# VH-VL binders against q5slc1, part 1

No score or structure here was measured in a lab: all are predicted.

Target 1, 112 residues: q5slc1
Amino acid sequence: MGALRGRWAEEEALRFLLGKGYRLLWRNRRTPFGEVDLFMEKDGVYVVVEVKQRASARFGAPLEAITPGKVRRLLQSARFLLGRDDLPVRLEAVLVHGTPKDFRLEHLVLEL
Structure headers, positions and changes below count from the first letter of each chain, unless a header shows other numbers; antibody chains aren't numbered by Kabat.
F, E and O are the ipSAE of ESMFold2-Fast, ESMFold2 and OpenDDE, as the mean of both directions, binder to target and target to binder. V2 is 0.75 times the mean of E and O plus 0.25 times the DockQ between their complexes.
[cut] stands for letters that were removed.

## First folded at step 1 (VH-VL; framework fv_cixutumumab)

Design b11
Fold by ESMFold2-Fast, scan of step 1:
Structure b11 (fold): chain C 112 residues (1-112), chain A 121 residues (1-121), chain B 108 residues (1-108)
Amino acid sequence: as target 1 above (112 residues)
Amino acid sequence: EVQLVQSGAEVKKPGSSVKVSCKASGGTFSTYAISWVRQAPGQGLEWMGGIIPIFGTANYAQKFQGRVTITADKSTSTAYMELSSLRSEDTAVYYCARGPYSRGYYYMDVWGKGTTVTVSS
Amino acid sequence: SSELTQDPAVSVALGQTVRITCQGDSLRSDYATWYQQKPGQAPILVIYGENNRPSGIPDRFSGSSSGNTASLTITGAQAEDEADYYCNSRDSSGNLVVFGGGTKLTVL
C-alpha cells in the first residue's frame, strides 16, 4: 500500500488553492517529461502543483516522498508548457490525508 | 436566486444526436458545478456527467463515456449536453442541475424543469 | 464501484417516524445526499453532507450514517412528504456520481 492518486484529492487541492488566490491554467497535462496535475499562477509566478494522496489514514503509512528526479521532471514539464525558460516557476505540493468523508490537507512550497 | 432554463422538447430518430441547453440566470456561472441527470419513464435518476467551468474539464459516467459531451460557454452562462447514437432507451427527461463547485457534483441544489427527449421510429 | 441500494417502497402513518436507507460500500468513505421528487416535478435537495439541510427544508428531515449505510429520517411525517426519495454519493474517484434506485414513500 502506498500513496494513491485520486481525482477527488485533485479537486480538493484545486478548491483549496483557488481559495488562496491561485489561478488555474492547466490540469492533467501530459508532456515529454511526465504529467502535471495542476498548473497554476499566483502573483506572477507559475506554479506546478503535485498532488499526493494517502488512501487510508487508518494504517499510518507515510505519504510517498517526492524524489529529486520527480522535481526535475516537473520543472522541465512547466518550461515545456510555457514554451519559455525565462519565466518564474515554483514547485508546490498538496498532500491529502484520508478519504472524502474525513480528510486533511497539507500545502508545501518546495525549494529548488 | 439562480434559475436554470432548459431548451424545449425534442423528437429524434434512432442513430441521430441531440443537444440540450441549460442557461443559468443569477449568480456567477463559472463557480457552479453543472450536472446532467436523466430519468426514463417510470425509472430512477441517472447521473450522466457534469462540468465545473472554472476547472475546465468535464466528467462522465462510465455508461455514457464516448457518447456524451458536456460543454459550457461562460460568456452566455449556458451549459450543453450532447448525446449521440440515440437509441429508444434514451427516451427520458433530461435535467440540468447545479451546486456550488466547492461541494462537487453530488450536491444539486437548483434543478432545471427538464427537457423531454423522445427517440422513436 | 459499488451501486447504492434502496428499498423500492416504504409506508408510514401520518405523524409517525420513518427511516429510508441507502446502502453501498462508497458510503464507508463518503456522505449520502438526499433528494425528494414528486410526480411530474424535478427533484429537490433535502439533505447533504450527512445531516445538513438547505434553507426551506423542514427540521423533521434529518440524516445519519454508519458504516456502509446512510439513512434519511422523517420525524412526524406529513401528507406532503409522500414522494420518491433518492440518495446519491460520489464514487471512489470522487468525481463521478451514482444514484440509488429510489424509495417510494406512502403516507397512510
Scores: ipSAE 0.007, ipTM 0.632, lowest interface PAE 9.4, mean pLDDT 83

